# VH-VL binders against Urease accessory protein UreE (ureE), part 6

Target 1, 153 residues: Urease accessory protein UreE (ureE), of Acetivibrio thermocellus (a3dgf7)
Amino acid sequence: MIVERVLYNIKDIDLEKLEVDFVDIEWYEVQKKILRKLSSNGIEVGIRNSNGEALKEGDVLWQEGNKVLVVRIPYCDCIVLKPQNMYEMGKTCYEMGNRHAPLFIDGDELMTPYDEPLMQALIKCGLSPYKKSCKLTTPLGGNLHGYSHSHSH

## First folded at step 1 (VH-VL)

Design r2 (framework fv_narsoplimab)
Fold by ESMFold2-Fast, scan of step 1:
Structure r2 (fold): chain C 153 residues (1-153), chain A 123 residues (1-123), chain B 106 residues (1-106)
Amino acid sequence: as target 1 above (153 residues)
Amino acid sequence: QVTLKESGPVLVKPTETLTLTCTVSGFSLSNAYMGVSWIRQPPGKALEWLAHIFWNDEKSYRTSLKSRLTISKDTSKNQVVLTMTNMDPVDTATYYCARTLEYYDSTGFLDYWGQGTLVTVSS
Amino acid sequence: QPVLTQPPSLSVSPGQTASITCSGEKLGDKYAYWYQQKPGQSPVLVMYQDTKRPSGIPERFSGSNSGNTATLTISGTQAMDEADYYCQAWDSSTVVFGGGTKLTVL
């Protein structure tokens, strides 16, 4: 199927009455205008995001009766940092910003896609990063185009 | 089941125009991210891509042959047509049509091929 | 025209690993695809997006693509694998094929 807009987001809706099929959209693909994907149920999905706004976790792209197709941003390997105070938070943001690394937030954790050289650089500058599987759904800086994508795609 | 079939075989005289038709089945030429390429292979030689056309009518041609090539589609008949002008004996080859799939970054590959049709250019 | 370079021929004994290379400037920044063609037959897709096998292609076929070189690897090569192999990339909205490699298994 071809879908051309987001219908609504499931965050405020009772999902127990819906038959949900997922389409996995990687964190670096959420702002792409044209995507070709296979859903979890094996349906081929063409996405034409005409308005250019980023796709979000839980966005509903298609519905027929109680059947819905929902955007899912999958887990991926990430570098995670959990700043303990204002200084560590400031240092983390400064170091990541200096390197133009995409930065995401979930609660008290900051995360970026896993990259071994970056992991080593963060350890070397005195931070305590760790590797963890995470969903990169909430950008802290909002600019996903600032990252080259060359070594993560 | 996806199938593609080229018209022909064809005998063409030097300077004449070649017209080949590819008839597809098992998918629609209006299906998003799908299209058809034409490829040729002279006897004993390598594959040479000629042209493609996608669902949105986007077309591309081999640069060295672009002035001689025209590609078009008729979605209602499920057919893609290639025209090549001013044929020469060196254009003798097996001509294939193939389903072309593209990705969001405009990359493409050929997942199903027709059987091929022999085009012979001689006087 | 952009050029993808393949060795013209490669010979292996049954059961050996065949590694067919495809070289092009910054090929690792693009996707590589591989086709198998047996005499008198149409090409068949055997590898797409560098590393993915189409349904029906044996697991002994694998692929890689890094830097300037893409490689199709056939482990435990069988007589039925004897064929011409073509690599393909996408460049500026055009399809580019390599010159082909004739794999002989004897």
Scores: ipSAE 0.000, ipTM 0.489, lowest interface PAE 15.6, mean pLDDT 84

Design r3 (framework fv_narsoplimab)
Fold by ESMFold2-Fast, scan of step 1:
Structure r3 (fold): chain C 153 residues (1-153), chain A 123 residues (1-123), chain B 106 residues (1-106)
Amino acid sequence: as target 1 above (153 residues)
Amino acid sequence: QVTLKESGPVLVKPTETLTLTCTVSGFSLSNARMGVSWIRQPPGKALEWLAHIYSNDEKSYRTSLKSRLTISKDTSKNQVVLTMTNMDPVDTATYYCARIPGYSSGWDHFDYWGQGTLVTVSS
Amino acid sequence: QPVLTQPPSLSVSPGQTASITCSGEKLGDYYAYWYQQKPGQSPVLVMYQDSKRPSGIPERFSGSNSGNTATLTISGTQAMDEADYYCQAWDSYTVVFGGGTKLTVL
C-alpha cells in the first residue's frame, strides 16, 4: 500500500475497537520523504511524506474500517544525561551540538544515539553520561526550523 | 472499569498440563497500546514473570520455562490463555494476569492486575 | 538477563525515611519499576521508568536508578506504607522481578 499523510495520532483517540498493524520507523527516518517498509503483519508499505513534518510515534498512516497502520519508533542504545543545573544543561547542549549529535528529551533526561567515542568525549568534558535503551521520539530543538521572515544587514 | 480476571482456582496433578484463562474487560486485546502478561507468586515468595502477549500477537517467555509455556489470545472472547506443561509441586502459586500499556515490548509497566488465582499441584 | 537483589526486610519508625534498594549488574542501563503489595492483595504500581510517579501516588515516593542500584525512597513513612515492595526491570522482550522487601513501620 501507499500512504501519503498522517490521519491522526492514537494518543488522541481510544483504540478499543481497532485492529492494529505496526510499521517500525527508526528515529533517523522520521523526516525522510520516501520510505519503503514491511509492517509487522508483513504488508509492504510505501510512505510518501509530502508535507515535510516528522513522523511521530502513534501516527496513524492508514485506516480501513477497524484496521489501522500505526508508526512505532523502536528502542535503541542511547547515551543519557540528566543535567542537575543550568550549567550542565547548557554544557550538554553545547557539547552535543559541537559534535553534531542529535539531541532528544524525555522529562528531565537528554539522550542521543549510542556511540562509544561520543560517550568517552562526554566523560572527558566533565559530564556524567550513562548508557540506556530508549525510544528517541522527542527531538530537542533540531535542524527543522521554518522562518516566517528573514533578516539581512 | 478496566478488569482482568483469571480462571480457577485449579488443582493439578504432577506431570499434567495447566491451562489458565484471563478474561479482560474495559479494553480490547486489539488495542495497539495494550499487552497482557502472566505472573506467578508462590506462597510467601517473590513475583515471577512467565509470559507476555501484545496486541499484534508478538509473544515472549521467561527463558528458564519457555519450553513449558504457551501464551495465546482470542480477541473475539477477550481472553488470554496460558498453558504450562509438566506441572510440579514447585509450580504451586497464585497466578496473575496483568496489563502493560505500551506501543511495543519493554516500553511500560503493569498498570492493572487481576485478583489472582490459586493453582495447587499435588497428588 | 539481570538478577535483581533486594534486602528481604526493612524496618522504619513512622515519619522516618525508608530507602529500598534493588541491585543488578548494569541495572542503570534498564528502566526500573516498583510495585507495592499488601497482604491478600494484588500488586500496585508506585514508580515507573526509574523516577516517575503514577497518578495518585504521593510526592513522598521518589526513585532513582544508576550504575548497579535502583532505589525507591519513601519520606515521612506512614503505617499505610507497610507492605512488600518489588522492583522490576525489562531486558528486550523479557521481564525480571526482584525478590521483594518487606517494609515494616513500627
Scores: ipSAE 0.000, ipTM 0.527, lowest interface PAE 12.4, mean pLDDT 84

Design r4 (framework fv_narsoplimab)
Fold by ESMFold2-Fast, scan of step 1:
Structure r4 (fold): chain C 153 residues (1-153), chain A 123 residues (1-123), chain B 106 residues (1-106)
Amino acid sequence: as target 1 above (153 residues)
Amino acid sequence: QVTLKESGPVLVKPTETLTLTCTVSGFSLSDARMGVSWIRQPPGKALEWLAHIFSNDEKSYRTSLKSRLTISKDTSKNQVVLTMTNMDPVDTATYYCARMGDYYEGSYWFDPWGQGTLVTVSS
Amino acid sequence: QPVLTQPPSLSVSPGQTASITCSGEKLGEKYAYWYQQKPGQSPVLVMYQDNKRPSGIPERFSGSNSGNTATLTISGTQAMDEADYYCQAWDSSTAVFGGGTKLTVL
């Protein structure tokens, strides 16, 4: 199937009889114009996003009756920092910004995709990063298209 | 194995604020996209859903009680906290926390449940 | 707000079929869920999405949901099934529970 727009976000609907099928979109793919994916139920999905809007977790791309196809951003290994005060928050943003690392936020935690050299650099500059599996759904400023590709791409 | 445990039991005077803590074991509030709900049951009465919170800090509240309820999480302690203001004797109930899936997983049921904690509101 | 109505009590003999009903306007257009609660214990999920059994729930438990009525059916009822049973559905983003049915097995 081919889908060309987001219909709505699943969090904005009633929790009624929906048969939900998921399409996993990685954090670095949310702004791609064209994607080809398999849904969790094995359906081949072509996404043609001509307007360039970033896909968000919970976006509904297709619906027929009570059957819906929903965007899911999967968990991945991340470096997480939990700033204890304004100084640590500022230092975290400064150090990550200087390294052009994409920043995401979830509650009181800041996170970036896992990279061992970055982890060691953050430790050496006096921060307390830790490794954790996270969903990178809420970017903290910047343009994700500016992020350098990693070995896992 | 997944377990949830409520704080208490607790005695609250009318007009005071209730604070309950749910301690989660067997899953992380931030590692898996899971939700935690608070549900209460007055003696001899039906179950009543109060609020839920997800790992990404999205929250929902029972509409009739929304002005009195606050739900939050402390990921470092793996705990969910429910606060309810202006308590009244009719709020006397056993309060449960329960695991709930989220909108994106299509898991909209409560499993497992904590043991429950008795909250008594009296003068 | 929509209300879910259950009979307050139901009695069956061992080995008989128990049918516990839950009525609500257009309930068949929503998923129904069922919870079992024994005295002094927390509720336990016994049926989800109308007719699906969680792991560990015996196949003598079955469910249906159509029109305005959802039904939890227990075939070959055993003494261990004696409990309060609560139905539940969603009204928008709010969970709504029925009043509960006390099943007595004698």
Scores: ipSAE 0.011, ipTM 0.582, lowest interface PAE 9.6, mean pLDDT 84

Design r5 (framework fv_narsoplimab)
Fold by ESMFold2-Fast, scan of step 1:
Structure r5 (fold): chain C 153 residues (1-153), chain A 123 residues (1-123), chain B 106 residues (1-106)
Amino acid sequence: as target 1 above (153 residues)
Amino acid sequence: QVTLKESGPVLVKPTETLTLTCTVSGFSLSNYRMGVSWIRQPPGKALEWLAHIFSDDEKSYRTSLKSRLTISKDTSKNQVVLTMTNMDPVDTATYYCARIRYDDSYGEYFDYWGQGTLVTVSS
Amino acid sequence: QPVLTQPPSLSVSPGQTASITCSGEKLGDKYAYWYQQKPGQSPVLVMYEDSKRPSGIPERFSGSNSGNTATLTISGTQAMDEADYYCQAWDSGTYVFGGGTKLTVL
């Protein structure tokens, strides 16, 4: 099937009435103009994101009756920081900005895709980063610059 | 390696239906990263995209010609077929089939083209 | 109907830089592709996804795409580069080609 737009987000509806099939979209793929994927049920899905809006967790791309296809952003290895004060927040943003690392937020935690040199740099500058498997769904600080050329996730 | 070959050349009378077959080799029409497009070029004029089909039977057509065009595939024969109804002399052109490749990060593009086949519409 | 505008022709001397433009509303928000077509031959992909070269295409070919304009640049233009050049983009569920630019190398 081909889908060209987001119909709605599952947060706006009662999921208990629907049969859900998922399509996994990596964090670095959410703004791609064209995607071809397999759903969790094995259906071939072409996504043509012509309006340039980033796909979000829970976006519904297709519906027929009670059956829906929903975007899911999978977990990946991340560096996580939990700033305790304004100084740590400022230092985190400064260090990430200097390295053009994509920054994401979830509650009081800041996250970026795992990268060993970055982990060591953050430790050396006095921050307390840790490795954790996370969903990178909410970007902080503007446009994403992906590590889509990385060999591993 | 990868090849695409159009049937023809063809002479068509006005109001008749055109049928063209593209035979592919070196890749599978069941590969979800691959599709086939039909593109035409009237003598001395620009390229004009007509239709595409992917492995999942996703189909798209040029909006101005949608009512006249049908694209289909037979994966067991490695063939993609285009039909175009109610032919007119202005439809005289070289017709190409071309492979669409999708590489996740690179979008969709036409990486291999057939040699083209001349379709002449005259009485 | 095509929504991409190219100049119909461009002439350069051997060794000079040729810049072929392709204009369309919000073209920079789409991917642009470029095809080279020599007389009597099928088109050949020379640039994809704005600025990426296929294997076998010389380094003197480069591309950009920003705002409303995509550009194919050929530095040190050679006689062998004489051809028609077509830009292509995805638009509203279809693929559109520009009108083509005939590059003449004296």
Scores: ipSAE 0.000, ipTM 0.496, lowest interface PAE 14.5, mean pLDDT 83

Design r6 (framework fv_narsoplimab)
Fold by ESMFold2-Fast, scan of step 1:
Structure r6 (fold): chain C 153 residues (1-153), chain A 124 residues (1-124), chain B 106 residues (1-106)
Amino acid sequence: as target 1 above (153 residues)
Amino acid sequence: QVTLKESGPVLVKPTETLTLTCTVSGFSLSNTRMGVSWIRQPPGKALEWLAHIFSNDEKSYRTSLKSRLTISKDTSKNQVVLTMTNMDPVDTATYYCARLYEGDYVSPYYFDYWGQGTLVTVSS
Amino acid sequence: QPVLTQPPSLSVSPGQTASITCSGEKLGDRYAYWYQQKPGQSPVLVMYQDSKRPSGIPERFSGSNSGNTATLTISGTQAMDEADYYCQAWDSSTVVFGGGTKLTVL
């Protein structure tokens, strides 16, 4: 099927009897205008995102009765940091920004896609990063700024 | 092992404010898949839902008590706090916190683990 | 908020089928959930999304939900099933419990 817009986000509706099918959109794909994917139920889905808004976790792309197709951002390997004070927060943001790493937030933890050189750099500057599987859904700063995928520079 | 534990038991005077803390263990409130409800049960009576905090920090309250209730979470302490103002003897009950298994959007949305309950007595 | 009505009590002999009802306006358009509570204990989930059994709940427990009425059915009722049973449904982001049914096995 071909879908051209987000109908609504599942968080904006009642908890109901819905039959949910998922389409996995990677964190670096949410801004792409054209995507071709396979849903979790095996349906071929073409997404033509003509309005340019980033896809979000829980966005509903298709509905027929109680059957819905929902955007899911899958887990990936991440570097996670829990700054203990303002100094560590500033240090973390500086080091990640200096390397153009996309930064995400979940509660009091900061995270970025896993990158071994960045992991080592954060350890060497005295921070306590650890590797964890996370969903990168909430950008710190509100925008991925055109990232289609991570690049080595 | 997943556990939820309510603070208390507590004795509250009429018109005072009740504060209850639910401390969770075996999972993190930073987990994007878990919510927590507060549910009470007066002696010999039915379960009555009070408030819920979802994993994304959205909150919902029993309509008839909404003006008296506040629910919040502290992820660093792994705690959910319920505040209820202007307590009355009819609010005497066992208060439970319970975990909502949200999972992804395909989650069954049931309460899978409950605390042991704490007795709140409202009397002069 | 919608009201869920349960009979306050039900008595069955061991080995008989117990049928506990929960009634509410258009309840069949929502998912029903069932919790078992024994004296002095916290509630335990015994049925979710109308008819699904959690791990550890015996196959003699079954459920249905249609029209205005959800039903929890316990076939071959045993003494250990004696408890209060509560139905539950969602109304948007709020939770509604039934009044509870005391099941006595005599």
Scores: ipSAE 0.000, ipTM 0.505, lowest interface PAE 12.3, mean pLDDT 85

Design r7 (framework fv_narsoplimab)
Fold by ESMFold2-Fast, scan of step 1:
Structure r7 (fold): chain C 153 residues (1-153), chain A 124 residues (1-124), chain B 106 residues (1-106)
Amino acid sequence: as target 1 above (153 residues)
Amino acid sequence: QVTLKESGPVLVKPTETLTLTCTVSGFSLSNAKMGVSWIRQPPGKALEWLAHIFSYDEKSYRTSLKSRLTISKDTSKNQVVLTMTNMDPVDTATYYCARSTYYDILDEWAFDIWGQGTLVTVSS
Amino acid sequence: QPVLTQPPSLSVSPGQTASITCSGENLGDKYAYWYQQKPGQSPVLVMYQDSKRPSGIPERFSGSNSGNTATLTISGTQAMDEADYYCQAWDSSTHVFGGGTKLTVL
């Protein structure tokens, strides 16, 4: 199938019984204009996202009756920090900002895609980062500006 | 029957702008799986893709020529127009328009039906 | 900078098998397409998505694509198959054509 717009987000609808099929969109792909993907049920999906708005977890791309195709941002290896005070928060943002690393938030934890040199740099400056598998769904700072990722072919 | 036909000037002077029109019949420029591409071929040389327009007016261009190219469509006239600025003798080629067909994947296009081509010569 | 390399020419006798190659880094991870062009005529799509024939293309045309090389194979080659053949691939940013192979049937 070809889908060309987000119909709505699943969080914005009254809960009725839906048969959900997922399409996994990596965190670094959410602003791509054209994506080709395979859904969890094995359906080939072409996505043409020309409006410039990033895809979000829970975005519904297709619906017929109670059947929906929903965006899912999968887990990936991340560096996670839980700043203990304002100094650690400031230092974390400063160190990551200087490296143009994308920064995400989940509750009181900050996270960025895993990178061993960055992990070691954060340890050396006195922070307590750890490795964890996380969903990178909520950017801190509005968008993923300034980051490029080379795992896409 | 599906047909595409190129029209425009056959002679262009260096530094001028080339405007080519592709008139289509037998399919709709609003079809979600179809678009139109412009492809050129200098005499005796290989094919070179220039530009594409999808049914929803999304456009793509060859990166090396992007600053010189503009593609647009007029669905009511069944026409796709290519404009290329600052023409040079090296741009002398047969210019084709072709239907861009998607076989279920948007980033994988085949050029399944081609126009007859129009030879554009750039000389003073 | 994506590049597709084809041999510039290939000669076969009538009835023999012609194998036209197209090489590019990790080409087998992409789809390959093939076009036939006779002198003074427009190109004609003869193979799409590596190995699928358009309606009207004879069954003696087949295709494959693996590793770094895509191949268009013509079994029982006939005089009418004499033409230039071009491969093409998409890399999610641009279409790239090969340099073309002139097939001569003698």
Scores: ipSAE 0.000, ipTM 0.490, lowest interface PAE 14.4, mean pLDDT 83

Design r8 (framework fv_narsoplimab)
Fold by ESMFold2-Fast, scan of step 1:
Structure r8 (fold): chain C 153 residues (1-153), chain A 125 residues (1-125), chain B 106 residues (1-106)
Amino acid sequence: as target 1 above (153 residues)
Amino acid sequence: QVTLKESGPVLVKPTETLTLTCTVSGFSLSTARMGVSWIRQPPGKALEWLAHIFSNDEKSYRTSLKSRLTISKDTSKNQVVLTMTNMDPVDTATYYCARIQSGYEDLYYYGMDVWGQGTLVTVSS
Amino acid sequence: QPVLTQPPSLSVSPGQTASITCSGEKLGDKYAYWYQQKPGQSPVLVMYYDSKRPSGIPERFSGSNSGNTATLTISGTQAMDEADYYCQAWDYSTVVFGGGTKLTVL
């Protein structure tokens, strides 16, 4: 199937009677204009994102009656930081930005995809990072910049 | 206030094409998650759904009538048009348009929450 | 094509509870909607998502939907509730109505 837009987001609807099929979109794929994916039920899905908006967790791409195809951003290993005050928040954002690491937020936690050299660099500059499995769904600052320090994008 | 108003011919001859217009006021047909549905009711009989169209231009038709039905919208005029070909006396009915909302943000779920007053179409020679 | 079956008529005395049923295969896996239609008037949505009332609909209206049967329940039925009632469900991207139930309040 080919889908060209987001219909709505599931977060405010009752899911009890919806037959949900998921398409897993990695955090680094949410802004791609064209994606070819296989859904959890084995359906081939072509996504042509014509409006240019980033895909979000829970976005419904297709619906027929109670059957929906929903975007899911998978859990992945992350580096997490919990700044305790404005200074630590500023330092965390500065150090991450200086290293061109994508930064995400969830509550009081800041996170970025796990990378061992980055973990060691953050420890060495005086921060207290830890490893945790997270969903990277809410970018801090709006636009997502590809992680390129030790990975080809 | 939201209103929908049906308009079109009140008399149609057998084999002719019926064209009905639903004029919408109080909201835009480009509003996300919104749709307009056409329903008919023959005198003394049950409601029968015919077709709907959503703001993103996705359309659905009653399977048994699909070959005879066309639904379209004109967002600049805020109108939805239903065309039905090859009219027959059994198609005599009151034709309604109604608002449909697909649900999130807990505003309203699927349901036809605002209806036009209906227009009676008689098919006769 | 799925069908929704309603009893054609139901009679109750004022103050009694009216239970209007709507039957369809695996209807409980779908959402049920209910419309009230008085003579010469357009239908009015009285219940959506099985059991949710639109603004302005009295609390004596309630709904349920499980298995193959959805039910619209009107407690303390009043003369003003006399009307035809139609159930409705989605069959994928299409809409299906029941045949309607004429509720008479003596």
Scores: ipSAE 0.000, ipTM 0.478, lowest interface PAE 19.5, mean pLDDT 84

Design r9 (framework fv_narsoplimab)
Fold by ESMFold2-Fast, scan of step 1:
Structure r9 (fold): chain C 153 residues (1-153), chain A 122 residues (1-122), chain B 106 residues (1-106)
Amino acid sequence: as target 1 above (153 residues)
Amino acid sequence: QVTLKESGPVLVKPTETLTLTCTVSGFSLSNYGMGVSWIRQPPGKALEWLAHIFSNDEKSYRTSLKSRLTISKDTSKNQVVLTMTNMDPVDTATYYCARVLDSYGWTEFDYWGQGTLVTVSS
Amino acid sequence: QPVLTQPPSLSVSPGQTASITCSGEKLGNKYAYWYQQKPGQSPVLVMYQDSKRPSGIPERFSGSNSGNTATLTISGTQAMDEADYYCQTWDSSYVVFGGGTKLTVL
């Protein structure tokens, strides 16, 4: 099947009898304009993301009756840091940005995909990073207190 | 094996705050679709759902008790914590934690802890 | 909040069929779940998503859910089936349990 837009996010609906099929979208694929994937039920899915907004966990791409196709961002190995103050936050962001590492947030923890050289660099500069399996769903962009839309320009 | 274990048993005085910890093993609280609920049962009464938390940190509370309840998780310790303020003798019950498998509530409570008795008395 | 109504008690003879009902507005539009609880023990899941049986639960347990009523059916009822049975559903972000039915096998 071919899907060209996000219909809604599954978190925003009332609980009904839904037959859910998942399509796994890796964190580095959420902004791609065209994706070819296989759903968890084995259906070939072509995604043409014409809107330009990044795909999000729980986005519903297709619905027919009670059957829905939902975006799932799988877990992956990550470097996790919990900055204790403004200095550690700034240093973390600087080190991550200097390596062109994408930065994600979950509560009071910052995350980036696991990279051994970056892990060692963070340890050597006095931070306390650790390795953990995480979902990279919420990028830390220009808005410090929320998410930013993925707009070009 | 999947197991859940509640802290306690505990004796609480009226007006005090209850804190219960659920320790899980055999699965990770960071895995997609994993969640934990707290459910209580007063002696000889029905099951009553209190709160749940999912791996994505989505939380829900029983409406009538929402102002008294807080649920949180520590994924590094594989623990879920429930706090309930202003305890009253009517809150005396066996408190259970149970695993739920879907981040949006379309699945079952497939594993339950043994339960812990919370008694509220002076 | 939505209410799930169960008969408080049900008595059957050994070998007979027990039908435990759970009623709620538009319950058939949601999934129903059933738990068995014996005295002093934790609840055990015996039926999920209306009609699906967990591994280890005997084939004599079956379920249905349509309109406003979900039903747990136990055919060839045995003494070991004597317990309290609770239905459960989800409403938006909330979990709702029925009041429970005490099944007595006489």
Scores: ipSAE 0.000, ipTM 0.507, lowest interface PAE 14.3, mean pLDDT 84

Design s1 (framework fv_tislelizumab)
Fold by ESMFold2-Fast, scan of step 1:
Structure s1 (fold): chain C 153 residues (1-153), chain A 122 residues (1-122), chain B 107 residues (1-107)
Amino acid sequence: as target 1 above (153 residues)
Amino acid sequence: QVQLQESGPGLVKPSETLSLTCTVSGGSISSYYVHWIRQPPGKGLEWIGVIYSSGSTNYNPSLKSRVTISKDTSKNQVSLKLSSVTAADTAVYYCAREGYDFWSEYYGMDVWGQGTTVTVSS
Amino acid sequence: DIVMTQSPDSLAVSLGERATINCKSSQSVSNYVAWYQQKPGQPPKLLINWASTRESGVPDRFSGSGYGTDFTLTISSLQAEDVAVYYCQQYYSTPYTFGQGTKLEIK
């Protein structure tokens, strides 16, 4: 099937009595305009995301009755940092930015895709990184590629 | 609420085939991954195998030559057959449902049967 | 096969005190670890999924932590009803394997 927009996100609805099929979108694919994927149920899915917004975990791309196709961002190995104060937060953002490493946030933890040389570099910088399996769903400071909408009041 | 109940003969002779049934109520086995786990008296837990919602199976390599797990969706039952039993197969046998999270492919086992005791003796 | 090793084999803790149970895997299992509680004559009960996610209905005093090869189950303030054998389990790779169990008793 071909899907061209996000209908809604599952966080905004009751999931009762839905038949869910997943399409796995890697963290580095969420901004792509065109994706060809195979769903968990084996359905070929073409995604033409022309809206310019990154795909998010829980986005519903297709619905027929109680059957829905939902975006899922898979777990992957990550480097995780838990800044203890304002200076550690600033240092983490600075070091990651200098290395062009994508930075994600979950609660009080910052994370980036696992890379052993990066892990060692962060230790050398005086930070306390650790390895963990994570879903990289919430970019810190915007999106990873291309178009971004910013608002200030 | 979903419940699982094991049933079987209780006593099996060495070299015979052990046959157990897990009956599911409050939900459909077509939607679940159902596992078999056993526990010898006074010992820990040993995973036997699983039958997925698709009907595909996966078995512990230590038991693979002797184990068959199957299901009958019309009866809402999962069956375990273990051939050529010995005294080492004496255990409490459990069936368990793998839990689910909307985002997770795999999960721990969140609903267990009460267990059925199997004694292998002559 | 992945081997799960628990320590200690048995643990005696006073009521209201902290109990800590450790689990080590022979290779990385990421966060694909569950913890179970088993009381005499009962089936195991799932407490923690994904190394650190507490199951619905499980008291707040139970918590899990760890990643890779080292995992911990903590009971922050032991209650009499917590006397049981605790098992860790990996579901990263088949065959799924359990630790040997830790028997928790009141001191």
Scores: ipSAE 0.000, ipTM 0.505, lowest interface PAE 15.6, mean pLDDT 86

